# Miniprotein binders against p81326, part 200

Target 1, 226 residues: p81326
Amino acid sequence: MLHFGGFIMEINHISKILEKEREEYIRNKVEEYLKQGFSKDDAVNKANQSWRTYIGHRIQDVIYNLLKKFLKDSGLKVTTDKALNNRNLPEELDKVKRLIAINYGEYLFLPDADVIVYKVENNDIKIIAIISVKNSFRERRFETTYWKLKLKESPVTSHIKVFLATPDKDNEISYKCPNGKPKKMRIILEYELDGIYFLKEDFEETEKAKHFGKIVEDIIEISKKL
Short names: E, the ipSAE of ESMFold2; O, the ipSAE of OpenDDE; V2, 0.75 times the mean of E and O plus 0.25 times the DockQ between their complexes.

## First folded at step 19 (miniprotein)

Design W116 (at its last look DockQ between E and O 0.73; V2 from the best seeds 0.75)
Fold by OpenDDE base, look of step 19:
Structure W116 (fold): chain B 226 residues (1-226), chain A 83 residues (1-83)
Amino acid sequence: as target 1 above (226 residues)
Amino acid sequence: SEEEKKIEELLLKAIKLMWEALELLDKGDYEEAIKKLEEAVKLLEEALKIAKELGNERLIKRVEQLLKDVKEMIEEIKEELEE
């Protein structure tokens, strides 16, 4: 059993835990927007949009903190794209930023990298994995796939594993062929990405589609091969 | 049952505290992290008590494992603070 295996498995409840906060959050945001002069309908719509953003960040934060904690003993480090969006970066993070950058000719841009796992060996930084965290697939369904493909185009970044972590609350990618009908998004994401990690139990498990509890072990294994 | 619902409620609260503790650790607030985890332990112990009273072996095992993990984490943090 993985060290802290029980702790990791409880991530299955993330959607339920966050949903309990929704009513209060929405109420408070509606009130805030009303005070700003928005109509009731606009306030509700804005509050709902804010909630979606909020949940996404909360899930990302939990995943970040879990990975940071559970990878620490393996000597692996964890950061976020947000932490890299600073003008004054420590040398280590500046190197990390450069090592995940995608070349667009005159410009370098960062992929969407909610969580970045890397190791430092003899003052050399190796990027191990990027984890994209998505609560829902309503928007930008293949964005993570785009970044994976872009990272493959450069010998500098081609080794970087790209994982998707999701509770998939709406069961958009939990199964490949529910009722005999192929789920295009699941099939494409599983094919193009290095892995999909579910923050729930009810999904079709494959070689690439696993429970989030396996991500720590998988990352450690990858890190040994780099 | 009402008791099972209570156990689940306690577990969800404890899990939330555990995640908050990890966030605090990331920020370097080790003392407050420990407080959160200790509170989680209290909730889990209460959940365990109820689970044992119900004789629900699945819940007992789940809560015991989580208790073990949380206690171990507290110990690790304390050791790091003494270093």
Scores: ipSAE 0.777, ipTM 0.911, lowest interface PAE 0.6, mean pLDDT 93
Fold by ESMFold2, look of step 19:
Structure W116 (fold): chain B 226 residues (1-226), chain A 83 residues (1-83)
Amino acid sequence: as target 1 above (226 residues)
Amino acid sequence: SEEEKKIEELLLKAIKLMWEALELLDKGDYEEAIKKLEEAVKLLEEALKIAKELGNERLIKRVEQLLKDVKEMIEEIKEELEE
């Protein structure tokens, strides 16, 4: 675990590992929906939608647990947006939630901050980074950049690093100029975000676009500057 | 090629078990996490045996590193339980 080049790098196979679950998952969900009285066509459509939600949560869970394990000895803590939406929050997590909330007049909303890294110093909480986990970019392409821009607007949140973690199985953002043409989505995401971390081997590496295995070292380095 | 396919299947299953062990650790289920990791060790030992029979130095090194990682995880969990 002190050697970051081994186990953590195997996340590059996450799409292959999780895809093996798909057939059984879909079959079981179709059976469940048929028992609820849906038509065959509706059950299949609902099962496929359920799979997309499930696989996103599975990737987030793997990332959360890896970060929690590898950041523990550096005094860094990790939580998730799901944990922050629980009704009965411990005081520490309630403070984390308040430190990332964005004010829209009468309403307060959390950014789409799938995984949050923070530290506690002398009863003060400092948010280090949020990691948005995206399996695909067919919808809501620039949500993560929107949240980065909103966090930059306030001096109390402007220090928070915003990262994107993605398997990018379909190569939607893997290269800046595929076939010699600028890929707008990759270029804008890399420009606006503090980093993109790929859960695969085949992508164009830059100072901001890296293999996921580098994220632990990067977060630790950032935390020392805060 | 058939042996390389078998090694890949063993590795992917072992990696998934290692991720499940981390999830169990987060929930405080340390004994179940150790059981998952010990199962991963057995899969990796089988993969290492096949990789050595093939003489594939790249796969041997990868599997040996994963075995080291899993055994370190097991040792760390056991030390936490002793305290």
Scores: ipSAE 0.747, ipTM 0.904, lowest interface PAE 1.0, mean pLDDT 89
ESMFold2 (binder alone), look of step 19: mean pLDDT 86; pTM 0.838

Design W117 (at its last look DockQ between E and O 0.76; V2 from the best seeds 0.75)
Fold by ESMFold2, look of step 19:
Structure W117 (fold): chain B 226 residues (1-226), chain A 83 residues (1-83)
Amino acid sequence: as target 1 above (226 residues)
Amino acid sequence: SEEEKKIEELLLKAIKLMWQALELLDKGDYEEAIKKLEEAVKLLEEALKIAKELGNERLIKRVEQLLKDVKEMIEEIKEKLEE
């Protein structure tokens, strides 16, 4: 039983820390786009789109490195979708990629799997969990649930836990019934996924909706059953 | 309280440095990771001094825990470099 607290819990400040970078980032990107010949309004819109992509990658990197640190002593390994798409893929990661890929006839695609946790036993690879990192739910609101359902269709992938990690700074899924009205997105995501882990203090906790710091304990417990 | 706002600003900077150090570790940049963590120690020591002057036991405990965490990370990385 891991004790909740310390450095891992400081991820609850990630939105505040990243927001401090926003003004400088936007200013630099606007100048970059203006030099390319875009109008002021187009440059601002492109800079804001670039910012959303940038913070998504930053949050994913923090999650990846925290999980790598805190799962290391449990014999669990961590990789990312970025690593799985490299040109020179090591054999171990090629196996991980094959074990999570979904077959669509002539095509083979990876699910939305920003961070992947797995173990290696006797050169066999067992995928434990896939973590989808979402900063907002502006588009592709239920994409993670689609991938969970696709993984459930095969007995070789049906054991894979699919988690969502999010700061949810705009409270799009933080509560089940805000203002007394059911929030469809929260209810469906919680129903279909194996867990939602929030990167902030203020949200409605349930058996499936938890503080991010609990994800390490949950993953370790799941891995013992496999 | 201006002092409490300063402590929080120091803590957020230190936390970011600790995350950056983990990124550097993943790349194998151990010496740069240690530099980031040593920078975080300086910020946390400043925050601890202010928290002690304030007598805020909650902030003192939080900063002391982060200092412990950072120093353990530094020791771990230094041991790997000596191998």
Scores: ipSAE 0.779, ipTM 0.912, lowest interface PAE 0.8, mean pLDDT 89
Fold by OpenDDE base, look of step 19:
Structure W117 (fold): chain B 226 residues (1-226), chain A 83 residues (1-83)
Amino acid sequence: as target 1 above (226 residues)
Amino acid sequence: SEEEKKIEELLLKAIKLMWQALELLDKGDYEEAIKKLEEAVKLLEEALKIAKELGNERLIKRVEQLLKDVKEMIEEIKEKLEE
């Protein structure tokens, strides 16, 4: 059992924990928007949108902190795209930023990289994995796939594993073929990505679709091959 | 049962505190992280007590594992502070 295995497994409750905060959050945001002069309907809509963004960030933060903690003993480092969006980066993070950049000819752009795992060996940085965190698939369903494909196009980034982590609250990708009907999104994401990690128990497990609790071990194994 | 609901409530609160502690650790706030984890321990101990009273072995094992993990984390942080 992974050290702190119980700690990781409790991630299954992330949606439930955050949902408990929703009512209070929405109420407070509605009040805030009303004070700003929005109508009641607009305030509610804005509050709901804000909540979606908020939940996404909270899940990302939890995943980031968990990975940072549990990969530390293996000598692996963890950062985020947000941390890279600074004009004055430490040398190490500047190198990380450059090593995940995608070439668009005259421009370099970063992929959506909610969490970035890398190692430093002899002052050389190797990017191991990018984890995209999604709470829902309502928008930008294949964005992570796009970035994976773009990363594959360069010998500089082709080795980088791209993982998706999600609670998949709406069961959009939890099963490949529920009731005999193929779930296009699950099939494509599983095919194109290096792995999907679920923050819940109720999903169809495959070689690439696993519980989040396996991500630490998988990343460590990948890191040994690089 | 009401007792099972109480256990679940305590667990969810404890888990939230554990995540907050990790965030604090990331920020270098080790003392506050320990406080959060100690609070989580209290909640988990209460949950364990109720679980034992119910004789629910599954819940007992789950809570015991969490308690172990949290206590170990506290110890690790304390060791780093003494460094």
Scores: ipSAE 0.707, ipTM 0.884, lowest interface PAE 0.7, mean pLDDT 92
ESMFold2 (binder alone), look of step 19: mean pLDDT 87; pTM 0.850

Design W118 (at its last look DockQ between E and O 0.67; V2 from the best seeds 0.74)
Fold by ESMFold2, look of step 19:
Structure W118 (fold): chain B 226 residues (1-226), chain A 83 residues (1-83)
Amino acid sequence: as target 1 above (226 residues)
Amino acid sequence: SEEEKKIEELLLKAIKLMWMALELLDKGDYEEAIKKLEEAVKLLEEALKIAKELGNERLIKRVEQLLKDVKEMIEEIKEKLEE
């Protein structure tokens, strides 16, 4: 087992830390929706929906900032698909955007990659990896595998590693064969992706399914080979 | 135990402050980031004292590493402010 510890490994507590915000968040949102004229039932439903979106963005922000901090000394840079969708895009990020874009005939679209890791060598940009951040698998279960397959279709993007990062608090993909039955989602995600990184301690570890703290070493090692 | 529960509460608060500090750094809010990290240090120092009273080597090592990490972050930000 690789030795890793310290601040980055504390991300294993992210669900517990962020859940403490839920009660106040929901209360505030319900009050907002009630003031807008929604019924109590509608306000509660909308508040819970708002929470799910909010928590996903919070997890993505933590991952982005951790990767930015821990990859910096290796000369690796980190951006997001949100940053790449801005109207006023610096030249460096415009090159990143063009290097990862997928062709759909007359249209170019970015994969839904929450976090993108790249390096700059001699003014050339090399995309190393994308990390999709999923808080739950109730919807868009296999979107990340779709993007991996699309990137594999072109020789110019086939080297890009596609990772999934998740707290998986409901144990939807934590084990390959819980209760003796293969978990379709875990099996397919692990088969198709280059890695799954868990933001918790309790999961079945394999060569591709690892603690999030391992992602920094993995990305650095990959970047040395590219 | 109740002491271990207290250590956990202090650690979770400190970790969140450290994440907030990284976000503030990304936005260029260096002074506020330092403020968050200094509060994290106080929480971690309290957690360390309790962990030492318990004699829990696992918790002691965990808290000591976090203290090292947060103090290093503070130093790095202070250097950026002088640049």
Scores: ipSAE 0.800, ipTM 0.921, lowest interface PAE 0.8, mean pLDDT 89
Fold by OpenDDE base, look of step 19:
Structure W118 (fold): chain B 226 residues (1-226), chain A 83 residues (1-83)
Amino acid sequence: as target 1 above (226 residues)
Amino acid sequence: SEEEKKIEELLLKAIKLMWMALELLDKGDYEEAIKKLEEAVKLLEEALKIAKELGNERLIKRVEQLLKDVKEMIEEIKEKLEE
């Protein structure tokens, strides 16, 4: 049993915990937008959009902090794409940034990398995994898949595992074939990605689709093979 | 039951505090992290009390595990502060 196993398992409640904040958040944002001169309808719409962004960031932050904490003893390090969006990076993070960059000929761009796990051995950095965190799949359904495929195209990045972490609140990818109907998104994501980790219990488990509680162990195992 | 709802409420609050503590740790605010975790302990202890009164073994085990984890985390942080 993973050290602090109970702590990780409680991730199942992330959606419920954050949802409790929604009413107050929306109210406050509506008021803010009204003060800015928006109409009531516009204020509500903007508040709802802001909430979606906010929830996404909160989930990402929780996952980041959990991974950072639970991977620390294994000597693995964790960062975020946000931390890499700086002109003045420490040498280590600058190397990390370069090692996840995707080549587009004249340009290098970073994949969406909400959480990046890497190790430092003998002053060499090895990128282990990128975790994309998604609360919902309403937009950019296959964006993570795109980045995985792009990373595979280079020998520099082809070894990087790409994982998706999601509460999948709307059950868009929780099951492969509910009621005998294939869920295209689940099937494609599971096929193309190295793993899907659910922040809930109610999902169809497979070799690649697991509970978030398994991600730490999986990452550690991957790290040993690099 | 109302008691089960209360336990769940306490647990959710405690979990939130635990996550806040992790964020604080990331920022290097160890003292405040400990405070959050100590608050979580209080909530979990209350939840445990209610769970025991109800005789709900599943909830008891869940809360006990969380208490253990939180207490261990507090000790780990304290050890780091002493270094």
Scores: ipSAE 0.718, ipTM 0.888, lowest interface PAE 0.7, mean pLDDT 92
ESMFold2 (binder alone), look of step 19: mean pLDDT 87; pTM 0.853

Design W119 (at its last look DockQ between E and O 0.73; V2 from the best seeds 0.75)
Fold by ESMFold2, look of step 19:
Structure W119 (fold): chain B 226 residues (1-226), chain A 83 residues (1-83)
Amino acid sequence: as target 1 above (226 residues)
Amino acid sequence: SEEEKKIEELLLRAIKLMWEALELLDKGDYEEAIKKLEEAVKLLEEALKIAKELGNERLIKRVEQLLKDVKEMIEEIKEKLEE
């Protein structure tokens, strides 16, 4: 299934679909916090914080499941940072985890990789790409760029493509020069990352900034070169 | 129009069900995934009927493609159950 039409392209409506959950989610969370003895103001603040975490994970889950479905026939496998943090990690995923780890002297840490695409050839694992999923840039403005730069520092990880996937509902990175002024965040992200994939229709398309529906073809093409 | 807003509501509900079905597939819940997809088919068939009554060719093509996609998903899951 290619991005010319069909089910994968419907992700462009993800913000609209998920926003319909907000009112009921907030109402239920406020009620829950009030029962725990929080003031109304505190309960509302906690509910809004809970929503931001929830919506981010929901978008990540949709992306994960779509990529898993559409990359399967090309022999590509998909996992998540959530799965890699599982206590009883299977050997295959333990290898994936080790292959994306970054060395900080006496410490090893994973980049914040929301979705990981890899392949298995003759019991050997090769990491193809990581996809950072961002609903908002207020909390993690350039973190994805930092991880790309760290991955480029080692020949073991320098081949790994780093993509950003975002609905960008608030148009924080949708255009390079809105109103004639350069948008620093869009320009830096596009320059440093291997691609930005939008989960909406309205943005400035470039060689690196594309509709999310294109990501499957791009990943498959990259995997053939590795 | 009110009819176009109803088509949009039906489509968004169907799309969400299809995403939920993929999540159920990941967990191995094949029968529940099929139930979600069958519900999506019903919503899409209703949307198609309204789109045809309006004569909106763009919506007709979009809904027909989604119906094709969801039916393929159902058949794929049924084949896995028979393995």
Scores: ipSAE 0.777, ipTM 0.915, lowest interface PAE 0.9, mean pLDDT 89
Fold by OpenDDE base, look of step 19:
Structure W119 (fold): chain B 226 residues (1-226), chain A 83 residues (1-83)
Amino acid sequence: as target 1 above (226 residues)
Amino acid sequence: SEEEKKIEELLLRAIKLMWEALELLDKGDYEEAIKKLEEAVKLLEEALKIAKELGNERLIKRVEQLLKDVKEMIEEIKEKLEE
């Protein structure tokens, strides 16, 4: 049993916990937008959009903090793409940034890397995994897949595992063939990515589609092979 | 039951505090993290009490595991502060 196994398993409640904050958040944002001179309808729409962004960041933050805590004893480090978006980076993070960069000829761009797991051995940095965190799949359904494929194209980044973590609140990818109909998105994401980790219990488990509680062990195992 | 709902409410609040504590730890605010975790312990202890009164073994086990984890985390943080 993973150390702090109960702590990780309670991730299943993330959507419920955050949803409790929604009403107050929306109310406050509506008021803010009204004060800015927006119409009531515009204020509500903007508030709802703001909530979607907010909840996405909150989920990402929780995942980041959990991984950072639970991977620490294994000597693994965790950062975020946000932390890498700085002009003045510590040497270690500057190296991390360079090691996940994708080459577009004249330009280097970073993949969407909500959470980055890496290790430092003998002053060498090895990127282990990138975790993309998605609350919903309404937009950019295959963006994570794109980045996985791009990372695979370079010998510098081809070893990096790309995982998706999601509560899949709308059950868009929880099952492969509900009612005998294949879910294209689930099938493609599972095929192209190294793993999908669900922040809930109600999903079809496969070799690549697992509960979030397994992600720590999986990352540690991967790290040993690098 | 109303009691089960109360337990769930307490658990959700405790979990939120646990996540907030992790964020504080990341920021190096160890003292405030401990305060959050201690508050979580109080909520979990209340939940455990209710669960025991109901005789719900599943809930008891769940809450006990969380209590163990939170207490262990507090101890780990305290040890680091003494270092």
Scores: ipSAE 0.738, ipTM 0.895, lowest interface PAE 0.7, mean pLDDT 93
ESMFold2 (binder alone), look of step 19: mean pLDDT 87; pTM 0.852

Design W120 (at its last look DockQ between E and O 0.27; V2 from the best seeds 0.00; counts 0 for: pae E 7.8 > 1.5)
Fold by ESMFold2, look of step 19:
Structure W120 (fold): chain B 226 residues (1-226), chain A 83 residues (1-83)
Amino acid sequence: as target 1 above (226 residues)
Amino acid sequence: SEEEKKIYELLLKAIKLMWEALELLDKGDYEEAIKKLEEAVKLLEEALKIAKELGNERLIKRVEQLLKDVKEMIEEIKEKLEE
């Protein structure tokens, strides 16, 4: 069998590796926006915003591909909220979309579920977990906990595990009580979510706060109980 | 530094080769998967040499662990071929 641990280097260091390419990325994006007719100042601003989106999506893609690869042999399937927003959905994905949708009266919306793990048993689909990938906690700090609470409102979705995966480069949630001072954000996230998985080595490990390398084993165990 | 930039470039290339090897394994192309992983080992050995010249202990340990993992993957695949 292949070692999942061999790919943890990719997770632990992907944002740092991509930062080495930042200048070239920005330069190329500025040129692209200039060709579209934007001023130099606007092109630079748009390129910087594009970079922030790009690096976040790259980390998401790495997580998606790792989970898809290493959960496959356990009969578990993986999809993304981006895939579920496509206009023409295969029947299987349409069922996944309906099974995680949140009711807002006249509207049904998908939670922020960057990566979704599910299984198919005799043509029945069971959602196991959603993983929210956060690179920074400056904005939308508690978005993931909001979606967990919404999923708990219905017995049809209350079993769905909600995980947060983060590099937490700025140590915003890595420690519960650094220097004896409680970190409100870490404490609330750990309390409300089913798990926090760090894409780095330096963090305070607890029953709910673990290295991302544990997530495959955890998901497989959860799927056996369902 | 320019040397550290080179190390990360080598790491990224090695990781891409590891992904290619995984795809080849899924198709049953074990010989080609081994070739990709052996290429990744060469890149990681180059990265390790540079990291040692810099004296960057953290980076040395990171590259050494990845080298160990890739070499173990190669040996596992070779054992399957002997069956």
Scores: ipSAE 0.052, ipTM 0.461, lowest interface PAE 7.8, mean pLDDT 82
Fold by OpenDDE base, look of step 19:
Structure W120 (fold): chain B 226 residues (1-226), chain A 83 residues (1-83)
Amino acid sequence: as target 1 above (226 residues)
Amino acid sequence: SEEEKKIYELLLKAIKLMWEALELLDKGDYEEAIKKLEEAVKLLEEALKIAKELGNERLIKRVEQLLKDVKEMIEEIKEKLEE
């Protein structure tokens, strides 16, 4: 049993826990926007947009911290794309940044990498996995897939596993063929990505679509093969 | 039941505190992390008490596991502070 296995399983409640803060958050943001001179309708709309961003970051933060904690004993390290967006990076993080960069000829760009898992061996850095965290699929549905495909194009990055972690609160990708109708997004994401990890219990499990609780073990296993 | 609802509410609060504690740990705020975890322990102990009173073995087991996890986290942090 994974250390803190119970705690990892409780991730299923992340959406519910965070949703409890929504009413207060929205109220406060509406008041803030009203003070800024926005109309009531505009204030509400902006508050709702702010909430979507906020909750997305909160979920990402929780996942980051969980992975950091549970991978620590295996000697694996965790960072974020946000941490890499600094002019003055420690040498280690600068190397990480370079090792996930995608070549566009004259330019190098980073993939969307909410969480990056890597190991350091003999002063060499190996990138193990990138985890994209999505609360909803309303926007940029296949962005993670794009980055996975781009990473595959280079021998430098082709080994990097790309995972999606999501509560999928709207059941957009929880099932492949609900009511006999194929869910295009689920099928494509599962096909193109190395894994989908659900922060919930009510989903169709497959070889690639698993509960978030399995991600630590999967990452550790991958790390041993690199 | 109302009691089960109370247990669930306590669990959710405790879980939130545990997540907050991890964030604090990432920032190097070990003392505040411990405080959050200690509060989580109190909530979970209350939940456990109610669960035992109800005789709900599933909830008992769930709460006990979380209590174990939280206590282990506290001890790990304390060990680091002594280092």
Scores: ipSAE 0.697, ipTM 0.879, lowest interface PAE 0.7, mean pLDDT 92
ESMFold2 (binder alone), look of step 19: mean pLDDT 87; pTM 0.851

